# VH-VL binders against p93756r25to151, part 21

Target 1, 127 residues: p93756r25to151
Amino acid sequence: EIQLGSKLVVGENTLWVSNNGDFALGFFNPPGLLNRFSIGIWFNSNSIPYDQRKVVWVAGAGVVVSDNSSYFELTRNGELVLFDSLLGVPVWNSKTNRFSVSSALLRDDGNLVLLKDREEIVWQSFG
Key: E = the ipSAE of ESMFold2; O = the ipSAE of OpenDDE; V2 = 0.75 times the mean of E and O plus 0.25 times the DockQ between their complexes.

## First folded at step 10 (VH-VL; framework fv_lumrotatug)

Design s3 (at its last look DockQ between E and O 0.07; V2 from the best seeds 0.00; counts 0 for: pae O 6.7 > 2, placed apart)
Fold by ESMFold2, look of step 10:
Parts: sequence; structure tokens; C-alpha cells
Structure s3 (fold): chain C 127 residues (1-127), chain A 122 residues (1-122), chain B 107 residues (1-107)
Amino acid sequence: as target 1 above (127 residues)
Amino acid sequence: QVQLQESGPGLVKPSETLSLTCTVSGGSISDYSIHWLRQPPGKGLEWIGVIYYSGSTNYNPSLKSRVTISKDTSKSQVSLKLSSVTAADTAVYYCARGDYEFLTGYRPFDYWGQGTLVTVSS
Amino acid sequence: EIVMTQSPPTLSLSPGERVTLSCRASQSVSDYLVWYQQKPGQAPRLLISGASTRATSIPARFSGSGSGTDYTLTISSLQPEDFAVYYCQQYDSYPLTFGQGTKVEIK
């Protein structure tokens, strides 16, 4: 489980990974864009080449941030926030401030979910 | 060890299509971007375009109406086609590998083919 | 399109001398800047990326510096194998563009 306050930062090469390891969530460089990054979920296998390692979800329908230590955070208010550090502004937000989110989970089916009371799904990436 | 090698005709007639192949050995092209560049004799380098692992392409606007880059992953080959050539297209043509890092982005060319001279003449 | 301008076009020097090559971009390239070396009949060779990071196996006598629009390649003590043409290239935005080159030749 992903706790409130957890953060991914462009350039730190860290990932949120499903329990069975089949899916990862993190920053990636979309093909055709120089030095710009999106948050996405993809099949997580070292044996799968990049041309077969397909992204199955992208936050904000493909919103991008700079490589200037931009970040993706599950805030203590229970929101997922994608922040562009060069521009100094958030570019995407899950809008879950008042949903009493306690944690997030990247499920083994590749769905990122936000949980209330660590059990009830109140937001999901596929929805 | 990764090696790139250009192949194709050294002479092309005006108005015809220049067609070159870049063969990558010692590794797969599935994780990399492949670029085409050219250098007219005695002059500087010009970027032609790129094909990414996804199959997406991006072309130099100066050439975009005449250029196609495609790949055949099963043969580890990338092709360049440049239509309607003139004498101005005479150059040494290079393929080069950008070290595309899915997590960290594009990296500059550290593997180049030997280059192949293509002359456009009647 | 970002225009890259190198100076001087040609530099005639002796072995052992210090060389400073300039590359100017028409707009900031935010350190997304590469230096290549090219000898006759050969493909370009990567020297420096990220404006200042030496590529693998590049001797310490090569160094890159600069920021924004103005970048410099320095060779602290020229060796016989360093006489070549040097190109800068930006990778900040498409299309990727190169400077016209600086030829470093033996005096």
C-alpha cells in the first residue's frame, strides 16, 4: 500500500509496484517528446523490450511535466497531485480532498485505486 | 556489442526515391530510437528524423514532405526513404542510435553507422 | 527551430596548446547540449553530453561548460589525435540541430 505523503520525483527512478509485480506506476518519457514526462501505469517486466512494454493508463490524459524535479504525490489530504516544478504549479489533481482517503493501492490488474478506511474504493484510474 | 550499418544504392537518379536500410546487430532495436542524419560532402550535419520503439516518428520540417522512416523489428532493420531527390540530397547518410531511456528520457547518439555516400546525378 | 552557431570556423594550433571552442544557441537549450568530434572519413564521436558530462572513455583533457545559450568545449592540452572537426548539437527541442562545426587543424 501507498501511504499518505508518498511521492515520486522525476529523475529518482522510483516506482509504485503492484503486489505481484506485474504493474508499475511511475514517470516515463512519452515517445516523440524531448525532456518531458508523464505519470503512467505499465506492464512491469525486465524481459519485455520498450516497444512491447505498453503503458495502460496515463494521468490527466497525457499531461506532461518538466524534468526539473517535478513530482507526483499522494498528499496528506488524500489527493493525487502531479506538479510541474519548473512552472511551479500543479497540472493535474484527482479531486479527492473530501473523500477521506487513507491510502492508495496499485492492484494486480493495473488499476490504481484510492481507499477510504483502507478498504473502500473512492477513486480509480480506470474509472 | 551493438553495431549499426547502412546499406543501399550509392547512386540515385534525380526525381527518384533514395532508399537506405540501417541494420542493427549485437542487440535488439525494440528498446531504442533510431535516427537518420546526413552530411553533404565538406559540410555539416543535418538531422533527418527518428523512429521510436513505439513506431512513432518525428521528421525535420525541412524534409517532412519527402521522408518516411519505418522499421522491421523481426529483421532489426530501420529504413529511410527520401522521395523526389535532387543534387542537394547528395550526402553521406548515417543512422545512429539514441539511447532512449523509458524512465529518464532521450540520450545523445553514442552509436553511429559508418555512413554511406549517396550521390544524386543524371 | 534552434540555430546553433559555432566559432571560430577554423583554428590552427600546435600540440600542447589549450583550445576553447564556442557554441551559441538562438535560444536557451537548458544544458541539453552535446559535443561531437569527427575525423575525416569517420562518423561523429560523442564527447560531452548534458553540456558538461564526458562520455565513456573520453579523456579528462576534454571538458564542457556553459549554460543557457552559450557553451564551451575546452581541450586542456591538444594531442595529435585531437585535430578534427568539432560539432555542437542541441537536444532541447525538435528538430535536432547542429552547429556548422569548428575545424581544429595543425599549424
Scores: ipSAE 0.099, ipTM 0.674, lowest interface PAE 4.7, mean pLDDT 87
Fold by OpenDDE, look of step 10:
Structure s3 (fold): chain C 127 residues (1-127), chain A 122 residues (1-122), chain B 107 residues (1-107)
Amino acid sequence: as target 1 above (127 residues)
Amino acid sequence: QVQLQESGPGLVKPSETLSLTCTVSGGSISDYSIHWLRQPPGKGLEWIGVIYYSGSTNYNPSLKSRVTISKDTSKSQVSLKLSSVTAADTAVYYCARGDYEFLTGYRPFDYWGQGTLVTVSS
Amino acid sequence: EIVMTQSPPTLSLSPGERVTLSCRASQSVSDYLVWYQQKPGQAPRLLISGASTRATSIPARFSGSGSGTDYTLTISSLQPEDFAVYYCQQYDSYPLTFGQGTKVEIK
């Protein structure tokens, strides 16, 4: 379970991982881009090299950020926000502040869900 | 229709603090990133720092210890302060707008002020 | 920081000639490269962004090309109003940095 206020930072190479370890959410380089990053979900396997990982979900329509200080956050207001530190602006937002989000969960099927009262799904990446 | 205009004293004594203001019209400074740059006479351009849409700042490491950038949204003004000045800080100072469009990407320095000369002298 | 190097420092030409200006980065800037024109007593004017995208109201005779570390500004046919100093700048990473400029002067 992902708590409000949690964030992933590009330069820290941190990940959110499903309970069974089969899926991970984190920053990756889109094809052809060496110093740009998107947020996505992939099947997490030690047998699959990073450059061969197949991303199953990407935040937004392939929005990219630069700079190692850029981050992806579950805010205290219950929104997923991708922030570009080069531009100093949020470049993607789940727009879920009105749903009383209490936490997030990367499910074992690879679906990222936002939960109300820790049980009701109010948003999901595959939806 | 966006316009930027630098203002402040044109003469500053060594060791004092240089203080300039950038007044922005034709748009809200909450919708744009405002950068400060400078150009010594007859030389090239140097980036000083930026205050982003959100109000956060980023400074050139070469000047970070001496630079402060802030803004007053109600006055549509961005301020630059540079402390402990020397003759090396004599330059034309510019404020410029950086813009970002979600579909087209970042577009730096599409609007500039006319610049203001600041001379550091005893 | 990323160091930007322009060449040549000065270029003396006549109206109607083709102009080619070079800009080299100390490391790849991934096409986050902008060109400015500056005339005496004026602020720089945006010409090209994203290495090859002309700004609004910029004449078609100006074009940008390149990738990685090497970029070029081309003026297909030099006009009298084009004599100025031209700067390249990277916005790939902070701190933002400029080339030292190329002066295009009349021969």
Scores: ipSAE 0.022, ipTM 0.663, lowest interface PAE 6.7, mean pLDDT 90
ESMFold2 (binder alone), look of step 10: mean pLDDT 88; pTM 0.919

Design s4 (at its last look DockQ between E and O 0.08; V2 from the best seeds 0.00; counts 0 for: pae E 4.6 > 2, unsure alone 74.5 < 75, placed apart)
Fold by ESMFold2, look of step 10:
Structure s4 (fold): chain C 127 residues (1-127), chain A 122 residues (1-122), chain B 107 residues (1-107)
Amino acid sequence: as target 1 above (127 residues)
Amino acid sequence: QVQLQESGPGLVKPSETLSLTCTVSGGSISDYSIHWLRQPPGKGLEWIGVIYYSGRTDYNPSLKSRVTISKDTSKSQVSLKLSSVTAADTAVYYCARGDYEFLTGYRPFDYWGQGTLVTVSS
Amino acid sequence: EIVMTQSPPTLSLSPGERVTLSCRASQSVSDYLVWYQQKPGQAPRLLISGASTRATSIPARFSGSGSGTDYTLTISSLQPEDFAVYYCQQYDSYPLTFGQGTKVEIK
């Protein structure tokens, strides 16, 4: 489970991973963009090279941020926020600040969900 | 050990199409970007374009109306075609490997071919 | 398009001397900058990437510094094999562009 305040930063080589390890959420460089990054979910196996992994979801339908300490955060207010540090603005958020989000989970089916009371789904990536 | 080798005719007539092949040995090209560059004799380097692992391309805007880069992964080859050449296209042509990392993006060229001189003259 | 300008165009020096080469970009390249060495008849050789990270097998006498628009390659003590042309190149955005080169030659 992903706690409020958890954060991924471009260049830190960190991922949010499903419990069985089959899916990962993190920054990736979309093909054809030089120094721009998206947040996505892909099938994650130690035996599959990163360049062969299929991205199954991308935040904001492919919104990108600069490689300048940009970050993706589950805020204390329960929002997922993609922030471009070069531009100094959020470029996407889940708009869940009034949903009483307590945590997030990347499920073993690749669905990122935001939970109320650590059990009720109030937002999901595939919805 | 990865090696790149350019090949093709060294002399091309004006108005014709320059056609070069980059052959990659010691590795697969299905996972890497391949760039083409050129250097007129005694002058600096100019980037021509790139073909990504996915097969997408990007070209220098100054050349994009005349350039095509394509690949044949079964032969580990990348082709450059530059149409309607003039004397200004006389240069040493290089292929170079860009190292695409899904998580960290592109790295600068770690492997270069030896280069092949193409002269445009009638 | 980002214009890369190198200075000086030529340096004539002796082995053992310290060399400082300048590279200026027409806009910030955010440390997406590389230095290459090129000897006659050879392809360029990667020296430094990310403005300051030495490539594998490059001797410690080579160092890169700078930020924003202004970057420097330093060779702390020239060796006979270091006489070559040095190019900077930005990879912040397409098209990729190179400086015109600085020739370091034996005096």
Scores: ipSAE 0.105, ipTM 0.676, lowest interface PAE 4.6, mean pLDDT 87
Fold by OpenDDE, look of step 10:
Structure s4 (fold): chain C 127 residues (1-127), chain A 122 residues (1-122), chain B 107 residues (1-107)
Amino acid sequence: as target 1 above (127 residues)
Amino acid sequence: QVQLQESGPGLVKPSETLSLTCTVSGGSISDYSIHWLRQPPGKGLEWIGVIYYSGRTDYNPSLKSRVTISKDTSKSQVSLKLSSVTAADTAVYYCARGDYEFLTGYRPFDYWGQGTLVTVSS
Amino acid sequence: EIVMTQSPPTLSLSPGERVTLSCRASQSVSDYLVWYQQKPGQAPRLLISGASTRATSIPARFSGSGSGTDYTLTISSLQPEDFAVYYCQQYDSYPLTFGQGTKVEIK
């Protein structure tokens, strides 16, 4: 489970990984861009080079951020937020602050879900 | 299928506020950043500003004190206001979409409105 | 802001000729360089992004190259419909800025 307040930062090469290890969520360089990053979910296979892994979901369907320590956060009010630190603005938001989100989970099927009371799915990436 | 269309008065008096609307069809304005640009007759292009996915804005420093960009998601419209206009603000004004398209790469200003001429004259 | 400078201002050529347009940035734009074509009374049309990636439906005769501060748009064989003004633009940093344009006209 992913706790409220958890954050991924560009350049730190940290990931959120499903329990079985089959899927990972993190920053990646979109095709054709060197110093821009998107947040996405991919199948986590050691047989596939990192830059060739197929992305199955992207936050905001193509939103990009700069490489100035931008971050993706599950905020304490229960929203997923992608923030561009260079621009100083949030560029994508799940808009789930009204759902009483208590945690997030990257499921073994690659679906990122936001949970109420650690049980009820109130938002999902595949939905 | 994505289309942008500028609309608003073609004539504005000096010192007044220029007001334009960009209507976007074939896509949600919440999924793209919408930019405003302008081009004086016979001259080059100038970037005015942008409204991002989140509704946050960024403006050209040369115009920041006079420019306001906003959007109405329910109407799929983005607005531009430019205050205290002078003859130097006479130009064709464009709205354009500029963002990354997943799987195909970044496509800055891949869709444009046809532009609307705004003349500042007394 | 990053200043974009295009050269030459005007280029007079005949159909079939090779066209080379230059664009220079006042500082490196890290290949975040786009080329547009504009005809009279029309909005600019995206040709090349990322310095070398052709946009959808753009003919293969158009190509982009360069790195750092210096970039080039090439038309391998000029067609009658290619006579227009061409602009380069950087999207490395805000404010976004354009070159002053190069007019390609018929000789």
Scores: ipSAE 0.023, ipTM 0.700, lowest interface PAE 4.1, mean pLDDT 90
ESMFold2 (binder alone), look of step 10: mean pLDDT 88; pTM 0.913

Design s5 (at its last look DockQ between E and O 0.09; V2 from the best seeds 0.00; counts 0 for: pae E 5.7 > 2, placed apart)
Fold by ESMFold2, look of step 10:
Structure s5 (fold): chain C 127 residues (1-127), chain A 122 residues (1-122), chain B 107 residues (1-107)
Amino acid sequence: as target 1 above (127 residues)
Amino acid sequence: QVQLQESGPGLVKPSETLSLTCTVSGGSISSYSIHWLRQPPGKGLEWIGVIYYSGSTKYNPSLKSRVTISKDTSKSQVSLKLSSVTAADTAVYYCARGDYEFLTGYRPFDYWGQGTLVTVSS
Amino acid sequence: EIVMTQSPPTLSLSPGERVTLSCRASQSVDDYLVWYQQKPGQAPRLLISGASTRATSIPARFSGSGSGTDYTLTISSLQPEDFAVYYCQQYDSYPLTFGQGTKVEIK
């Protein structure tokens, strides 16, 4: 379970991982883009070589950030924010600040969900 | 100990297709990108294009209508074809390996072939 | 397309001298900049990446600096093996582009 204030930063090689390890959420460099990074969910089983991994969801329909200091944060007000540090602005936001989000979870089916009271889904990546 | 080596005909007639092969040894192309570049004698470098590990390509817009880059992963080879050549296409042609990391992106070229001169002449 | 402009086009110098080479981009390349050395008949050799990071085995007399659009390669004390052509290259965006080169030659 992903707590409020948790952050992923381009270049730090940290991931949010489902409990069974089959899915990961993190930054990746989309093929064909130079020094541009998206947030995505992909199959993360150790039986799948990295060159055969497929991204199954991308935040903001493929929005990218352009600097190694850029980050993806579950903010303390319950929003997922993708921030481009070169531009100094958020480029994508889940718009969930009014939903009383307490945490996030990457489920074993690959669905990223935002939870109220650690149990009620108030936002999900599969919509 | 990764090594790249260009091969192909050194002489090509005008209007024909220039065809070169980059062979990678001591490593693999299945996880990396391969770029083609050229350098006319006594001149600077020009980027031609890239093929990614996925098979997707990007080309320099100045050459895009005449260029095809393809790969044969089983032979660790990448091919360059440049159609309708003229004397302006005379150059040393290089292949170079782009160091792609899925999480961290592309790195500059630290592995280059030694280059092969192609002359376009009647 | 990002145009890379190098200055000066040629320098004639003696061993032991300090040299500074300039590279200017037509727009910011955000430190996605490489310096190469090329000797006749050879492929380019990577010197500096990320504007300032020396590649493995590159002597400390080579240093890179700059930001945004303006970048510099400095060789603090030229050695006989340093007489070559030096290129800058941006890798911020496609198409990848090179400066026209600065030739450093023996006076």
Scores: ipSAE 0.071, ipTM 0.671, lowest interface PAE 5.7, mean pLDDT 87
Fold by OpenDDE, look of step 10:
Structure s5 (fold): chain C 127 residues (1-127), chain A 122 residues (1-122), chain B 107 residues (1-107)
Amino acid sequence: as target 1 above (127 residues)
Amino acid sequence: QVQLQESGPGLVKPSETLSLTCTVSGGSISSYSIHWLRQPPGKGLEWIGVIYYSGSTKYNPSLKSRVTISKDTSKSQVSLKLSSVTAADTAVYYCARGDYEFLTGYRPFDYWGQGTLVTVSS
Amino acid sequence: EIVMTQSPPTLSLSPGERVTLSCRASQSVDDYLVWYQQKPGQAPRLLISGASTRATSIPARFSGSGSGTDYTLTISSLQPEDFAVYYCQQYDSYPLTFGQGTKVEIK
């Protein structure tokens, strides 16, 4: 389970991983781009090289950020925000501040969900 | 329809602080990143710093210790302060807009002020 | 910082001629490259962004190309109003940096 205030930062190579370890959420380089990053979910397997892993979901339909310490955060207000530090702006937002989000969970099926009262799904990546 | 206009004193004494204001019309400064740049007479362009949509700032390391950029949203104004000036700070100073479009990406410096000459002299 | 180098420093040409300006970065800027035109007493005007995308209202005779560290601004047929100084600028990383400029003057 992902707590409010948690964030991933470009260059730190940190991931949010499902409980069974089968899926991971993190930054990756879209095809053809070496110095820009997207945030997405992929099947997590040690048998598949990083550059060959298929992404099953991407925040913002291909939105990219710079490598200047850009980050993806579950804010205290319960929103998923992708922030581009080069531009100094949020470039993607789940727009879920009105749903009383209490936490997030990357499920074992690869679906990222936002939860109210740690139980009710109020947003999901596959939805 | 966005317009930028620099204003401030055209003459500053050595060791004093250069102070300029950029007034933005045709849009909210909270919707744009505003940059400061300068150009010494007959020379090229130098980037000074930026104040982002969020109000955060970033400065050129060559000037960081002397530069402060701030903004007043209610007045639609962005301020530049450069302390401890010398003759090397004589230049035309520009403010310029940086923008981001979701489909096309970052668009640097698509709108500029006309520039204002600041001369450092005793 | 990334150093931008333009060549040649000055180019003397006649109207109607093809113009080719070069811009080199000290490291790859990954197509985050801008070209500006500046005339005496005026602010720079955005010509090309993203290495090859013309800005609004820029004539088709202006085009940008290149990748990695090497970029080119081309004017297919030089017009009298095109005599000016041209600058390239990278926005791949901070601090933002400019080339020293190329002056296109009348022969």
Scores: ipSAE 0.026, ipTM 0.685, lowest interface PAE 5.3, mean pLDDT 90
ESMFold2 (binder alone), look of step 10: mean pLDDT 88; pTM 0.917

Design s6 (at its last look DockQ between E and O 0.05; V2 from the best seeds 0.00; counts 0 for: pae O 10.6 > 2, placed apart)
Fold by OpenDDE, look of step 10:
Structure s6 (fold): chain C 127 residues (1-127), chain A 122 residues (1-122), chain B 107 residues (1-107)
Amino acid sequence: as target 1 above (127 residues)
Amino acid sequence: QVQLQESGPGLVKPSETLSLTCTVSGYSISDYSIHWLRQPPGKGLEWIGYIYYSGSTYYNPSLKSRVTISKDTSKSQVSLKLSSVTAADTAVYYCARGDYEFLTGYRPFDYWGQGTLVTVSS
Amino acid sequence: EIVMTQSPPTLSLSPGERVTLSCRASQSVSDYLVWYQQKPGQAPRLLISGASTRATSIPARFSGSGSGTDYTLTISSLQPEDFAVYYCQQYDSYPLTFGQGTKVEIK
């Protein structure tokens, strides 16, 4: 379970991983780009090199950020925010601040969900 | 109908703090960021800063040390404070709506307040 | 910050004429360029975003073009209500910056 305030930062080797380890969420370079990053979910298999892993979900469907310490955060207000530090703006937001989000969970099926009262799904990546 | 309206004192003494309020109606300020801009008489526009609906703020580096932007969601109001004012801060001050959309990128300033003149004078 | 420079400062024309306004950025803004129209005593009005996309309810006579550092606002046939000051603005990076404006006045 992902707590409010949790953050992934470009350049840091950190991921959010499902309980069974089968899926991971993190920054990756979209095809053809070396200096821009997207945030996405992929099947987490050690048998597949990182650059060959198929992404099953991408936040914002094409939104990219710079490598200047940009980050993806579950804010304390319960929103998923992708922030471009070079531009100085959020470039993607789940806009879930009104849903009383208490936590997030990368499910074992690869679905990222935002939870109210730690059990009610109020937002999901595959939804 | 979307509407923004600036309000506050039209006269401020040098070294004091300029304080303005932007009242928003027609939509929730929890859905869009609010920006503050200003325009000295007969001159161009300057961007002051913004407050995102999550509460995050970002200010123009040229004004950062003197600017504070806050909001009251329950009142649908966004506040601007500019400290240590001088005659150079005399301008029409605007609040405007602008934000990044979910999948389409940045939305420029599509709605503006009418603006309010603030004169800095002894 | 990115510096935006507009030209000419003033343009005197008659109704019906074609208008061409220029906006140059000190560095590429990657089509993150917006045009506004401002009349005396009024707030700016959004005309064009993304360098070439007309805002809602903006007449077809307004068009935007350009790329990189150089952009143009065109009014195909100037109408009496089009006399105003026009500003370009970049939103490639913060801080957001505006050109100094071009005044389109009646000849």
Scores: ipSAE 0.000, ipTM 0.622, lowest interface PAE 10.6, mean pLDDT 90
Fold by ESMFold2, look of step 10:
Structure s6 (fold): chain C 127 residues (1-127), chain A 122 residues (1-122), chain B 107 residues (1-107)
Amino acid sequence: as target 1 above (127 residues)
Amino acid sequence: QVQLQESGPGLVKPSETLSLTCTVSGYSISDYSIHWLRQPPGKGLEWIGYIYYSGSTYYNPSLKSRVTISKDTSKSQVSLKLSSVTAADTAVYYCARGDYEFLTGYRPFDYWGQGTLVTVSS
Amino acid sequence: EIVMTQSPPTLSLSPGERVTLSCRASQSVSDYLVWYQQKPGQAPRLLISGASTRATSIPARFSGSGSGTDYTLTISSLQPEDFAVYYCQQYDSYPLTFGQGTKVEIK
């Protein structure tokens, strides 16, 4: 489970991974763009060649950020925020700060969910 | 070890199609992008375009209407075709490896082929 | 497209001298800048990426600096093997573009 305050940063190559390891959420470089990154969820197996790794969800319909210090955070007030550090602005958020979010979970089906009381889904990526 | 090697005809007639092959070894072309560049004799370098590990291609707008880059993963080969050539297309042609693009984005060319001279003359 | 301008076009120096090569971009390239060395009959060799990071096996006498539109390559003490043409390249945006090169030759 992903706790409030957890953050992914472009360039650190860290991922949020489902419990069975089959899905990862992280920054990736969309084809045809230089030095720009999106947040996405993809099938995460070392047995799958990179040309077959398919992104199944992208935050903000493919909005991008710069490659240094830009970040994706589950904030302490329960929002997912994608922040472009070069521009100094958020480029997307989940708008969930009033939903009493306690944590997030990348499920084994690839769905990212925000939870209230670690149980009730109040937001989901596949919605 | 990583190696790239260009091959193809050294002489091409005007108006015909220039066709080159880059053969790679020491890595999988499913993991890296491959770029084509050229350098006219005694002049600087020009980027032609590339092919991503996914098979998507991107071309210099100045050449886009005449260029095709493709890959054959089973042969570890990337090809360049440049149609309707003129004397201005005479150059040393290079293939070069970019880094893996999915997680890290574009990286500078860390490995180059030795280059192959293509002369366009009748 | 981003135009890369190098100066001087040619520099004649003796071994042991300090060399500073200039590269200017027509707009900011945000440190997405590469320096290559090319000797006659050879492919370019990667020296520096990210404006200042030396590539593997590149001697410490090579250093890169600058920001925005203005970048430099410095060779602190020129060695006989350093006589070559040096190119800068931006990778901030497509199309990728190179400077015209600076030839460093023995006096």
Scores: ipSAE 0.202, ipTM 0.714, lowest interface PAE 3.8, mean pLDDT 87
ESMFold2 (binder alone), look of step 10: mean pLDDT 88; pTM 0.916

